# VH-VL binders against Thioredoxin-like protein AAED1, chloroplastic, part 27

Target 1, 196 residues: Thioredoxin-like protein AAED1, chloroplastic, of Arabidopsis thaliana (Mouse-ear cress) (q9zuu2)
Amino acid sequence: AITGASSGAGIGKGTADSLDTVKVLDLRGNEIPISDLWKDRKAVVAFARHFGCVLCRKRAAYLAEKKDVMDASGVALVLIGPGSIDQANTFVEQTKFKGEVYADPNHASYEALEFVSGVSVTFTPKAAMKILESYMEGYRQDWKLSFMKDTVERGGWQQGGILVAGPGKDNISYIRKDKEAGDDPPVEEILKACCA
Below, E stands for the ipSAE of ESMFold2; O stands for the ipSAE of OpenDDE; V2 stands for 0.75 times the mean of E and O plus 0.25 times the DockQ between their complexes.

## First folded at step 17 (VH-VL; framework fv_ifinatamab)

Design q5 (from p6 with heavy chain Y108E; at its last look DockQ between E and O 0.49; V2 from the best seeds 0.00; counts 0 for: pae E 4.6 > 2)
Fold by ESMFold2, look of step 17:
Structure q5 (fold): chain C 196 residues (1-196), chain A 127 residues (1-127), chain B 106 residues (1-106)
Amino acid sequence: as target 1 above (196 residues)
Amino acid sequence: QVQLVQSGAEVKKPGSSVKVSCKASGGTFSYYAMHWVRQAPGQGLEWMGYIIPIFGTAYYNEKFKGRVTITADESTSTAYMELSSLRSEDTAVYYCARETYLFTRGSETDSQYFDYWGQGTLVTVSS
Amino acid sequence: EIVLTQSPATLSLSPGERATLSCRASQSVSNMHWYQQKPGQAPRPLIYGASNRATGIPARFSGSGSGTDFTLTISSLEPEDFAVYYCQQYDSYPLTFGQGTKVEIK
């Protein structure tokens, strides 16, 4: 049975079709069709704003706190970030993230999913307060990664989202597009979608 | 305890400008959005815009069409609102108001509201 | 722009009575807040997120509603509750307030 809540464009045939030709890179540089990430198993896929983002690093840690629940349900935890394999490896080294990490240097998945972008949704009142909260909890922005030219040109104002998909290439049961930087859903919403 | 103290009342002629200050104390300034809200005599509240000091960027209500400029000085914990090309209908009490968010890990709440307000600054525009 | 319409414009009630204030939005909102403004003072928050009392607000104040219709209730009016009450939405910019409901103690 499909477990989870659906929202928005993620359920439509157009969303699944938009991803048909999208590829991401694993940490070794191999091209992987993005749908292979949930073809044979359900996955929770977090799309980061970029690999240096403090808010994305906190979200990654937050989801990773529930990895045991996901593992018990046969659900993979995946993070995709815009940028190079080198930036992705730096993220893994700095955060010790326990899930799978992939790079999307061309932003192809972000374009296909039509995630929000813009200065006005990046530098918001809520984002500032969430950054303060994250710093109080010990998370830190990697400013070098945040201002690498590739990041600025492709992902600096880019927002992300969360996808729950699989098993099966076309089986997208939940998608949430962040409205602004730090727009986190309640974790219970994600667990209901993946792991009920 | 957070306090917002605004500059004193002003009397201005039509066509001139006014700059109102709002000094914050008793808390963190740079990460909190500071909004400006005005209230004409006997009327309701009208939102003008905000600034987030740490980002240095402001957002404005289109009704003021380039007449309002909102700035902040982190070193003095002071926000400013300047309204130009003043008209008689700009006569109002101008408030600064701090936006808060109740920090709740793993729980979504609709908690972006104005927790502290300045005492208000009366700006009177008359010839 | 989301227009908030409050009713009634004025409530004249005695201490101990229940006050019911309405706020109607021109489109669905989820981030509805209520403020109290006493004469000569800045507004203060009462209710956030439609139904949550702000810190230090007495239990006689409650909020309810969803979609386009929201209500502020004061279960038993006290003399200090003479004020104007505003609803405010934070769902979209520009942020907007209702025009206010004045509660007058008889």
Scores: ipSAE 0.247, ipTM 0.687, lowest interface PAE 3.7, mean pLDDT 86
Fold by OpenDDE, look of step 18:
Structure q5 (fold): chain C 196 residues (1-196), chain A 127 residues (1-127), chain B 106 residues (1-106)
Amino acid sequence: as target 1 above (196 residues)
Amino acid sequence: QVQLVQSGAEVKKPGSSVKVSCKASGGTFSYYAMHWVRQAPGQGLEWMGYIIPIFGTAYYNEKFKGRVTITADESTSTAYMELSSLRSEDTAVYYCARETYLFTRGSETDSQYFDYWGQGTLVTVSS
Amino acid sequence: EIVLTQSPATLSLSPGERATLSCRASQSVSNMHWYQQKPGQAPRPLIYGASNRATGIPARFSGSGSGTDFTLTISSLEPEDFAVYYCQQYDSYPLTFGQGTKVEIK
């Protein structure tokens, strides 16, 4: 299948170093160094394209389905989105996501992790079919969130990915960058990385 | 069953434009990429581009860039291909073709192919 | 672009005979398909993903191959199988087709 710009999977200190100065916001607006999210615990961190994205919500859901496994292993489930704190709260209210949610309104983590961006990687035939599938499964996009100024200014084109890290700020054991919208890894791959 | 019905044959002068339509029925239109492929008389198939109706985004073969415009109307389930600055070499049967995407979660064996085709539209460019 | 070369250009056979068509890609391809086109008709899907028969395609049609070399086989030609066959790749843009193999009656 044709994909946009390919992003590789990697691990190591280089990735950790790139995130050293990156801060995110919790739902209360507290600034938190992103590396603190896995400093004293292992964490599965999902990066959403934006908080209104139906594909991101579906990803959040299938990760949340494995939260018991993660909990049993002492692994935190974390979602980071590029929107505002209000958008993050709206996301939690709408999806009832049981993991931790953080906002990165400056896209600092996305830039540091060099997630791919572009129309060509967002609006793909695969993405369209994934959206259709998601709708058929009952998921919905929040268009209001999708059209907020901060999301629009970024075009919603910045892709996300999945990170498994900790314990320890430099202990990044898994990173998968989305090649295009809807590029979800098998959940078993994530569980192997975090909880095996 | 999905059907793609194209507009009728066209005869055009060099330098003019042609717009071919492709109406889909029997299935969902908005989420399936619609491609255009042409075939000159006695020749092979040449891919021109596609549109994803729900996104309104089109992608083109660079060979046709600047001359081809692909659009879609979701309300009528119709895709359009307009080709401008027509040349004699543009004489061909033009096909719309729907892309299907077969995938499973985490599958590395996803398939994208043209599952339904229009009947074709002959465009003749002659002085 | 990925260039697909089909061989032979023309295959002359009789009903009941086995047909073997080749498609070679200029680089490795993971998403290869075959289409059948009869005179005056649009192409129709025959094989997708190198080896999967499209809906309604008889079992006498089979596809195989990987990397750069792909094969379409018709185990026993029926009268309705005399047509032009195209391979097509969907690995990279622009999408490309082979030049076609014409299977004609001997």
Scores: ipSAE 0.649, ipTM 0.846, lowest interface PAE 0.7, mean pLDDT 93
ESMFold2 (binder alone), look of step 17: mean pLDDT 90; pTM 0.935
OpenDDE, look of step 17: ipSAE 0.516; ipTM 0.798
ESMFold2, look of step 18: ipSAE 0.173; ipTM 0.637
ESMFold2 (binder alone), look of step 18: mean pLDDT 92; pTM 0.944

Design q6 (from p6 with heavy chain T104V Y108T T109Y; at its last look DockQ between E and O 0.11; V2 from the best seeds 0.00; counts 0 for: pae O 4.3 > 2, SAP .518 > .496, placed apart)
Fold by OpenDDE, look of step 17:
Structure q6 (fold): chain C 196 residues (1-196), chain A 127 residues (1-127), chain B 106 residues (1-106)
Amino acid sequence: as target 1 above (196 residues)
Amino acid sequence: QVQLVQSGAEVKKPGSSVKVSCKASGGTFSYYAMHWVRQAPGQGLEWMGYIIPIFGTAYYNEKFKGRVTITADESTSTAYMELSSLRSEDTAVYYCARETYLFVRGSTYDSQYFDYWGQGTLVTVSS
Amino acid sequence: EIVLTQSPATLSLSPGERATLSCRASQSVSNMHWYQQKPGQAPRPLIYGASNRATGIPARFSGSGSGTDFTLTISSLEPEDFAVYYCQQYDSYPLTFGQGTKVEIK
């Protein structure tokens, strides 16, 4: 069977410490310690496979639909992708994502969180069906972004996940690592983790 | 009824390329994966790769080390398989095969298998 | 890759006899299929999902198994059943087939 990472209620201090060394880039190119994103606030952090990924865009959309609930709870919605700042900006322009967007071109956060990477966990039959469904729903893959150097070098096989963290750098209360492309949890699970 | 009709037999020299076509009729084309499978004379079946036409992207068996290219033309409901740097070992019957997605509504899938096959295309590589 | 080993390589039987074909996977498989191939023809689907008959497949054909061991059974061989049978896994890429079992007339 095609298997990947699983969901968990949280991560250990060791992972949190690893994350504390990771920096991401905001849309202006400023380096931000990733842990600062939830240092003083709670945050829902979606890690995209890449900025052109249609399934990632769908995930971003259904999370954004709940942004009012998150805002009411003082919870930030954050998306991190493994591409360049330009790719991140393109993502925002194309999707009009209302949350915060950051680039991690070095995949440092993905490594720290031990997200899965592999062909066998990306191009699965289930993923293919989900991709098809996303297209039917109006979402689109940006193939140009998909063929960018970083994505190509990684083969486009990087997986993401969802993190709920803060307030506090080491306060990671929820983590779900995608087993395969399109491995989205129910949005209610995220809301329970962040906003209940 | 769904039919897959492949191009005719080919005779090629070593080092050359061959492109085999597979035209689908009688059903949907774009949303189903088209696979390519080959069979050397007297041997078993070997999976080469597949494409989902609507996406235009293919996945390959790494065994072929980039020698294989699978494409699709939605306008003609035709899939193509090109194999380059041909070797004598590439002598085989090449099949296109459509994948059937068996799934339950709700984005869960049950089983996937090759429900329709082309008639096969013999490619002979000889000096 | 997942290696599928079929046994026996050749099965010699008479019409009316029961045929039992085995397919063993190198690791656990959840999505196993069977194909029939007659001489000079393309394979056709026989069993999907280990135990489901494909469209138009007679009831004398049945599939069973889970994990690493799968079986195709022909309860009573008909003359048209003499062919090569392949198992195929769809759990992981690359997709792989067994080497085939030839069912021939004794």
Scores: ipSAE 0.022, ipTM 0.635, lowest interface PAE 4.3, mean pLDDT 88
Fold by ESMFold2, look of step 17:
Structure q6 (fold): chain C 196 residues (1-196), chain A 127 residues (1-127), chain B 106 residues (1-106)
Amino acid sequence: as target 1 above (196 residues)
Amino acid sequence: QVQLVQSGAEVKKPGSSVKVSCKASGGTFSYYAMHWVRQAPGQGLEWMGYIIPIFGTAYYNEKFKGRVTITADESTSTAYMELSSLRSEDTAVYYCARETYLFVRGSTYDSQYFDYWGQGTLVTVSS
Amino acid sequence: EIVLTQSPATLSLSPGERATLSCRASQSVSNMHWYQQKPGQAPRPLIYGASNRATGIPARFSGSGSGTDFTLTISSLEPEDFAVYYCQQYDSYPLTFGQGTKVEIK
C-alpha cells in the first residue's frame, strides 16, 4: 500500500518552506543548505533511519541498482543519515554506496519533514521479517551498534523517507514518509517520480 | 515444514489462570510474530495479541490488556499465552498462529497473514 | 477498531454451484484476508491481500474487492468446501475478523 506518498509538480511548496533553514554536512564536514542538493538538478533523496541500520543499507543498495537509469535522466542519488560525518564515512566504506552521502547530526531535516518516530513503529512484525530477509541476502548491521540490544536500550526510533526534488529549491514533486521501520516503496514508484 | 504444537486441554475454575504453550518446529522462530486467537464455542475468531521473539516485545488487544501475558522462549522455540482471572466467558479454543510476510522484490504485496496455526487448546472455565 | 460484517450468515448450496461470500469493512481496508475453518480444525488461509491465493489453495477459490467491499468466490463447490469462512483485516490494531459465513450443503 502507499503509506503517505504524494506526487506531482509543485505539491511540496509548503514542504520546501519548512526546509528553508535546514543544513546538512558533506563527508568533509562542510555545511550545505539541504535545498542545494536539488537546486540545479533533480535528486532522489533517501533519508535513512541511521547509518548502521541493515534496513537502510538494503534500501540504499536497491536504489543504487537504478543509478544508471537515474544518471541517464540527469537525476542524482543522495542519502542522508541522522548521525556524524564519521558514521556517514563508515557507511560509505562498508557499503560502497555510489550516490552522494550527507549527515544530519541534529535531525533537522527529519524534524522539518515530520518523519515518524516511535517504539511502536520500529519493533513491528514486518520490520522483524525484513531484517531477517536482509540478513539472508547478505546485508549486515554495523556490529558496534548491536542492532537489537541498542535499539531496545538506546531508543533508535527514528524513521526515514524518500524525497524527489528539483531542479529548483521549491520543486518537491514526491515525498514518502515511512510509517514503520523497513517501509520501502517499490523502486518503480521512485523511478516513476524521478525519471518518467 | 513449519508446525505449531500446542499444550493440551485445560479445565479451570473461575478466578484462576491458564498458560498455553505453542512450540514451533520446521522453520525459524525468532523473527516471526506469533499471534494468539481464541474462539468461544460456536462463535467467531477473536485476536488477543502477539509477540516477536527476537525483539522480546508483545502487543495486546486492549480488551485483554491487564489479564493476558504473551511471552516467548527462543531456546525452546516456544511461545506462551497466560490468561488470568478466568471467567466462564473465557471458555474457548485458543490458537497460536504464525504471521508471515512474503517479500517479492519490487512488490508491495500486503501479505501479513497467518500462514500456520496450532491445533488449538480448549480451555474450559467451570465451577 | 475496524468492524467486518459478513453476509450472508449462512449460504445453503449444492456441490457444483457457485458460492459468493461478502465482507464489508467499516473503513477502507487494503490488507484483507480470508480463512476457511472446518469443524474441529484450526482456520486455514485461503486468500491474502484481497485477491492472492495462499499456498496450496485450488484455483476455484478467488478473492476480489477493494475499499470497504470484498468478495470470496468459490466457482464450483466441492464436498470439502462446506465450512465456515472468515474475513480478516490487518490494516489496524486490534486485528479483527468477520463473524463468519457458513457454507452448508442444501
Scores: ipSAE 0.365, ipTM 0.735, lowest interface PAE 2.8, mean pLDDT 86
ESMFold2 (binder alone), look of step 17: mean pLDDT 91; pTM 0.938

## First folded at step 18 (VH-VL; framework fv_ifinatamab)

Design r1 (from q5 with heavy chain T104V S107K; at its last look DockQ between E and O 0.07; V2 from the best seeds 0.00; counts 0 for: pae O 6.0 > 2, placed apart)
Fold by OpenDDE, look of step 18:
Structure r1 (fold): chain C 196 residues (1-196), chain A 127 residues (1-127), chain B 106 residues (1-106)
Amino acid sequence: as target 1 above (196 residues)
Amino acid sequence: QVQLVQSGAEVKKPGSSVKVSCKASGGTFSYYAMHWVRQAPGQGLEWMGYIIPIFGTAYYNEKFKGRVTITADESTSTAYMELSSLRSEDTAVYYCARETYLFVRGKETDSQYFDYWGQGTLVTVSS
Amino acid sequence: EIVLTQSPATLSLSPGERATLSCRASQSVSNMHWYQQKPGQAPRPLIYGASNRATGIPARFSGSGSGTDFTLTISSLEPEDFAVYYCQQYDSYPLTFGQGTKVEIK
């Protein structure tokens, strides 16, 4: 079931257990347990549908705009995408995203978090309008990344979400799974979860 | 009233290329996905790919990858499908079909389907 | 790709009879549609989202199903209903159709 924003200790434990064996790659190709990203610090973790996704890039941008607030609170900004290390690097080069970026080429975190997948949840009227708005605002989709074999094989339909966790591997305080492409929470909701 | 009008029938030789056009009227061309579907004589329907004109990028069925090119001209509200390296097996009626997903029209927007079809273009590949 | 299998291949019935058409998917599908095609014509939308009638479609047409099993029902066949019917999934690329069921007059 697609769930909205949920918070609480009970949700955190179950989610943390699901992520216990999940590893992601940093930009240098080092394998990192995903839970280590918030083991010793609090983190806002944005899961992108893919690194070429225009709506994901817009999400990254509006989160990055609040990085000073996050920094002041000792909160790390993290983005995870279901692509290769090269795709992750391309994302950073193109967007100049100032947060931390990790690749999950095996989609292990996405599966563990049970993000929704499907064409119908990606190409919605609302999502389409948001895409158009994003373009009008100057954001661009990287179509090369979008049409890479691994992305295509997964259809690019695996949705993402936002996670706020740490300090502590089991301390997941906020999770919001996207119902559709562009299903972004208000940034104030994220700030309340991470930095209040 | 939305209409999709396709170009006329084509007879082509093996190894040649064909370009079929689909002109849309009665709507905002740029904000719809235009799909191409073909049907061999006496056979079922096969999806080839689609384009969103405003984005200018197409997605293809891998079966046709490298041989099919889908383009759109927003100024004329026309979509095109070009198929190269034609074979006898490419003999079929080719349809353009519109997907309406940019409008909020209530329950109809919850599902993506082909709501309007062109009349079809017969392409015959023969030596 | 998701394979859609329709049954029966041919359904021979008389006007006024009930027609039941099946579409089975190789995996669970959330977005299933039905199209009608008459000889020499383009397909037209019949049912979208498993159970919604497209614009202008008579009430005698109904769709049902979820997961892997979907059904199109024509409660009482009219002469104009003799055609080929296709199911189509829009869950993943490539988009795929069933092989079709031909409803013909007995």
Scores: ipSAE 0.019, ipTM 0.598, lowest interface PAE 6.0, mean pLDDT 88
Fold by ESMFold2, look of step 18:
Structure r1 (fold): chain C 196 residues (1-196), chain A 127 residues (1-127), chain B 106 residues (1-106)
Amino acid sequence: as target 1 above (196 residues)
Amino acid sequence: QVQLVQSGAEVKKPGSSVKVSCKASGGTFSYYAMHWVRQAPGQGLEWMGYIIPIFGTAYYNEKFKGRVTITADESTSTAYMELSSLRSEDTAVYYCARETYLFVRGKETDSQYFDYWGQGTLVTVSS
Amino acid sequence: EIVLTQSPATLSLSPGERATLSCRASQSVSNMHWYQQKPGQAPRPLIYGASNRATGIPARFSGSGSGTDFTLTISSLEPEDFAVYYCQQYDSYPLTFGQGTKVEIK
């Protein structure tokens, strides 16, 4: 698997080109070009492994704790997950996530961004312990949301990442591709990218 | 507290197989990687692989690939190691060992170590 | 694979003496651990991450080192400390152990 964090205008332009044809679904089912999410404003975009993932729910919560800082800087908080609109709505209802949520049922954004996938990067001893720690903190895995057909057919589990982009469709200033499940950056790294 | 209890000693002929069990109690089973480590008579410790019960995934030392199968049964909190095509050099005490990871001060530490070990199972391979 | 070489092979000392055990790695390691094994028993953890004592381990045990050279020190040997000691790395699969240092009564 290819992993790492990158930033910069040149690399951002190349990454932005890969997203030209990618669309995601809002909670009502409308197709939205993914770059529209940061066209007119800067956005922190978290790409979840799936909507039932306890590790992704914990990441979403820690990002949401900084929403007031993001709001003060004019930065939107966005979560994208692979799955149906019903699964996205269930995620919002269960977590009370205060950012925007979009569905990518075909993994189009994940493929365009070349996020890591596979069983060996999802099912590590560290990931299991981080899940246990998240459970002890009160977060919960939703297994019904976790067993999507896409995950089984791809021979493993999809990883996510974090993107900071905008304003402007081509302006990607930060991208982090998770190396394995639960590969969280320090939140201050994200705040420096979006809100410094 | 956490306890790992392994199945009893076994005597096997070359070419056969052995399946050793490791039952966990006194703590959670499903989230902890369970490793298998063997020790030949008078020798040091050799890592064989692990399973993570909640994921059902196993990872093997390539030295044993094709001969070792590691499984877990969450309902009984029991891990298993099966070694096939036994040779005299497989004579050893086989241990199960539980891996932990410590998260301190919001940063990861180098703390993936084996906190609890089973009592060991002697497998003797002889004609 | 990362080879761990322990020295000395055997350390003959009396109770009350200081024991110094070495572990050398074939390449840099950060996730280095130490285990104690008494006759007829399974190993038990002593030190993790080179220098942190595992739960319930007495203060006379300490670990130090970085890179390729690591040391386990027992400041004043007690009768129950006569055992075999193993270092172990978790930086790279396959996980490997040193061959052991036997600490025995002089």
Scores: ipSAE 0.159, ipTM 0.634, lowest interface PAE 4.7, mean pLDDT 85
ESMFold2 (binder alone), look of step 18: mean pLDDT 91; pTM 0.935

Design r2 (from q5 with heavy chain F103W T104V; at its last look DockQ between E and O 0.07; V2 from the best seeds 0.00; counts 0 for: pae O 6.4 > 2, placed apart)
Fold by OpenDDE, look of step 18:
Structure r2 (fold): chain C 196 residues (1-196), chain A 127 residues (1-127), chain B 106 residues (1-106)
Amino acid sequence: as target 1 above (196 residues)
Amino acid sequence: QVQLVQSGAEVKKPGSSVKVSCKASGGTFSYYAMHWVRQAPGQGLEWMGYIIPIFGTAYYNEKFKGRVTITADESTSTAYMELSSLRSEDTAVYYCARETYLWVRGSETDSQYFDYWGQGTLVTVSS
Amino acid sequence: EIVLTQSPATLSLSPGERATLSCRASQSVSNMHWYQQKPGQAPRPLIYGASNRATGIPARFSGSGSGTDFTLTISSLEPEDFAVYYCQQYDSYPLTFGQGTKVEIK
């Protein structure tokens, strides 16, 4: 499994092909091909474990802090979560995330991207410490979202990652798959990928 | 030395509730997950759920959903398991078990298994 | 849920003999553990992470396996080793145990 940052045209092409049929939902319930999110623009796409995840919310926050830099570079900030439209809306309401948010209730993008899944990769001692730190920093997990049927059925164990893509459907320049919960890359790495 | 000490045996009638306690000593209670596992007479082990005390949130086996409540008191280092609407099939020895999962720095190599167990609490449900 | 099937159900052996216990998972498991339970006692950890001996466990106990097939081996049975052994997975919720293998004196 690819657990680190990967870049290059070859990886991008294969990844793009895997995502060719994948659709996500916007906050209004419109079905959108995921590749359209970076078809005509460059985008930083954060894949959340679920919309209630405290570490995901922290990730969203530190990315959002750099939104001005992204905007200046014409780069869109996008968050995708494996939940319902309602969960996505709740996420936006609670976090006031300024980027674009999409729901993937079928986990199609997560499967296509072959993100890691498992209890052992979600609850690690390192992840636990990060969770505690997040709480100390004022972030909170939404347990209601965390315990929703869809999340529970998937165990909430589906990891996410970061993708930088576009312009162009096949132009995937950066992909990082989380090895465990809270496996965030330095924000500078993301900025280098999207905005350098 | 880490010890888990559970409350004493209970005899309950069908339809009633039972609350079993598990007091932890010798470690940092809040930094571990506490699990509950039961064992019917002559049968195997069945996982019921767990709690992370510092977060106060429990996760349950859906088999017991709606009937089981797991709580924790950090001030007394005690975890609780309450089972309601008791049935004869709920007759079992109930165990608390600590997960070898440290929410503390320096434990990155720890595996997720039950390293310490309570002595068990027999709950008998009979009319 | 992940179903763990242990075999044999009962293993009758004499002290000094080698015991081999099997645990098969319904799907691939990365985090498998073994517990020992003696009559009237709580289970105790024996092997964690498929092959690591828990604290205080003698060297005669060993674990192996990956994917769906795991094995617990006791190289030479001691009188105190006659007990029930359970495998347990921690890959997904609900956490599940095997039905147990009873090692008894022949």
Scores: ipSAE 0.017, ipTM 0.587, lowest interface PAE 6.4, mean pLDDT 88
Fold by ESMFold2, look of step 18:
Structure r2 (fold): chain C 196 residues (1-196), chain A 127 residues (1-127), chain B 106 residues (1-106)
Amino acid sequence: as target 1 above (196 residues)
Amino acid sequence: QVQLVQSGAEVKKPGSSVKVSCKASGGTFSYYAMHWVRQAPGQGLEWMGYIIPIFGTAYYNEKFKGRVTITADESTSTAYMELSSLRSEDTAVYYCARETYLWVRGSETDSQYFDYWGQGTLVTVSS
Amino acid sequence: EIVLTQSPATLSLSPGERATLSCRASQSVSNMHWYQQKPGQAPRPLIYGASNRATGIPARFSGSGSGTDFTLTISSLEPEDFAVYYCQQYDSYPLTFGQGTKVEIK
């Protein structure tokens, strides 16, 4: 079974309405309505826990490995993180992420999409194992970003998700809300949703 | 390769406390959840809780009504379980057990189970 | 709390016979495991994820089932298999074990 949503009008309309007033920041600090990210093209949008998270950095990398498939299908790869533009720029510098990156310092998109948060879903035995394995594969937590006041104050327990949307503001065809830190879908599930 | 060695048997009086140690060797300690499971004489297994040393977070079976404290010391690769306000019903063998996690990317199934167990520590509560 | 009920409580068999042990859960479980415990020893893992043998477990042990009904089968009992067997779920806290099935020599 896939965890994605069915495509079509009406199914994504309530979710799209909750995003009507949500804006994110590009790397230069310009406010962008979040729906503009998929208004004129389909996009795979990954929502990170925060910009220093090793598990989120690993997810970003495996999505980026499929960027050629996304490009061939006319699909943009986008990452949104809760935090400042400075944190977003640091993420791009450290990871060389090939997709677009936006900051959501007020967690507005996370609130609108009702992504999970909580200590009990962040510090789990499974997350610990995945962190160890990520380190063995060469990924690293950015401890400076992880301990920044902004990251801690705005939700060190925030979980993310993956959205496939567009073209069209109301056209949300897939949403997956992470149940705990490191709750990755198979990348093939995302490719099926975006790129058939 | 991985070994869990527990502290020796103890005899305690009702109302006192006991602290059992579990020293891990032959593998990584900090990332593996360490569980505590007890077994009263002639009875089955009862889960008490766990700790993840790298996070310092412990989780408890509510049955023990705040009487159990689980801690870990990364520098010595040792987990501890302390049970307070002991009663005769607490006479049991106490085991530490290490959790592992197995998945295969693209697989529909994941499994978390106890791959290594300590030898057990008999705690006898008698007056 | 997920209650695991094992049956039978005691299974009296001879070497060479097939043993079939049941574990029923009070609600659906995906992450079901089996452990073997010999007298005076700690439990050891036998089957994980309902049907996968743990490292070093002989092929005569197999697990099956899904949902609420799970089975451990020992295809041909050997002398070292006379022990107590526990099922255990990892679907929700508190983690729980069945009460055990004792497999003993008839």
Scores: ipSAE 0.137, ipTM 0.659, lowest interface PAE 4.7, mean pLDDT 85
ESMFold2 (binder alone), look of step 18: mean pLDDT 91; pTM 0.939

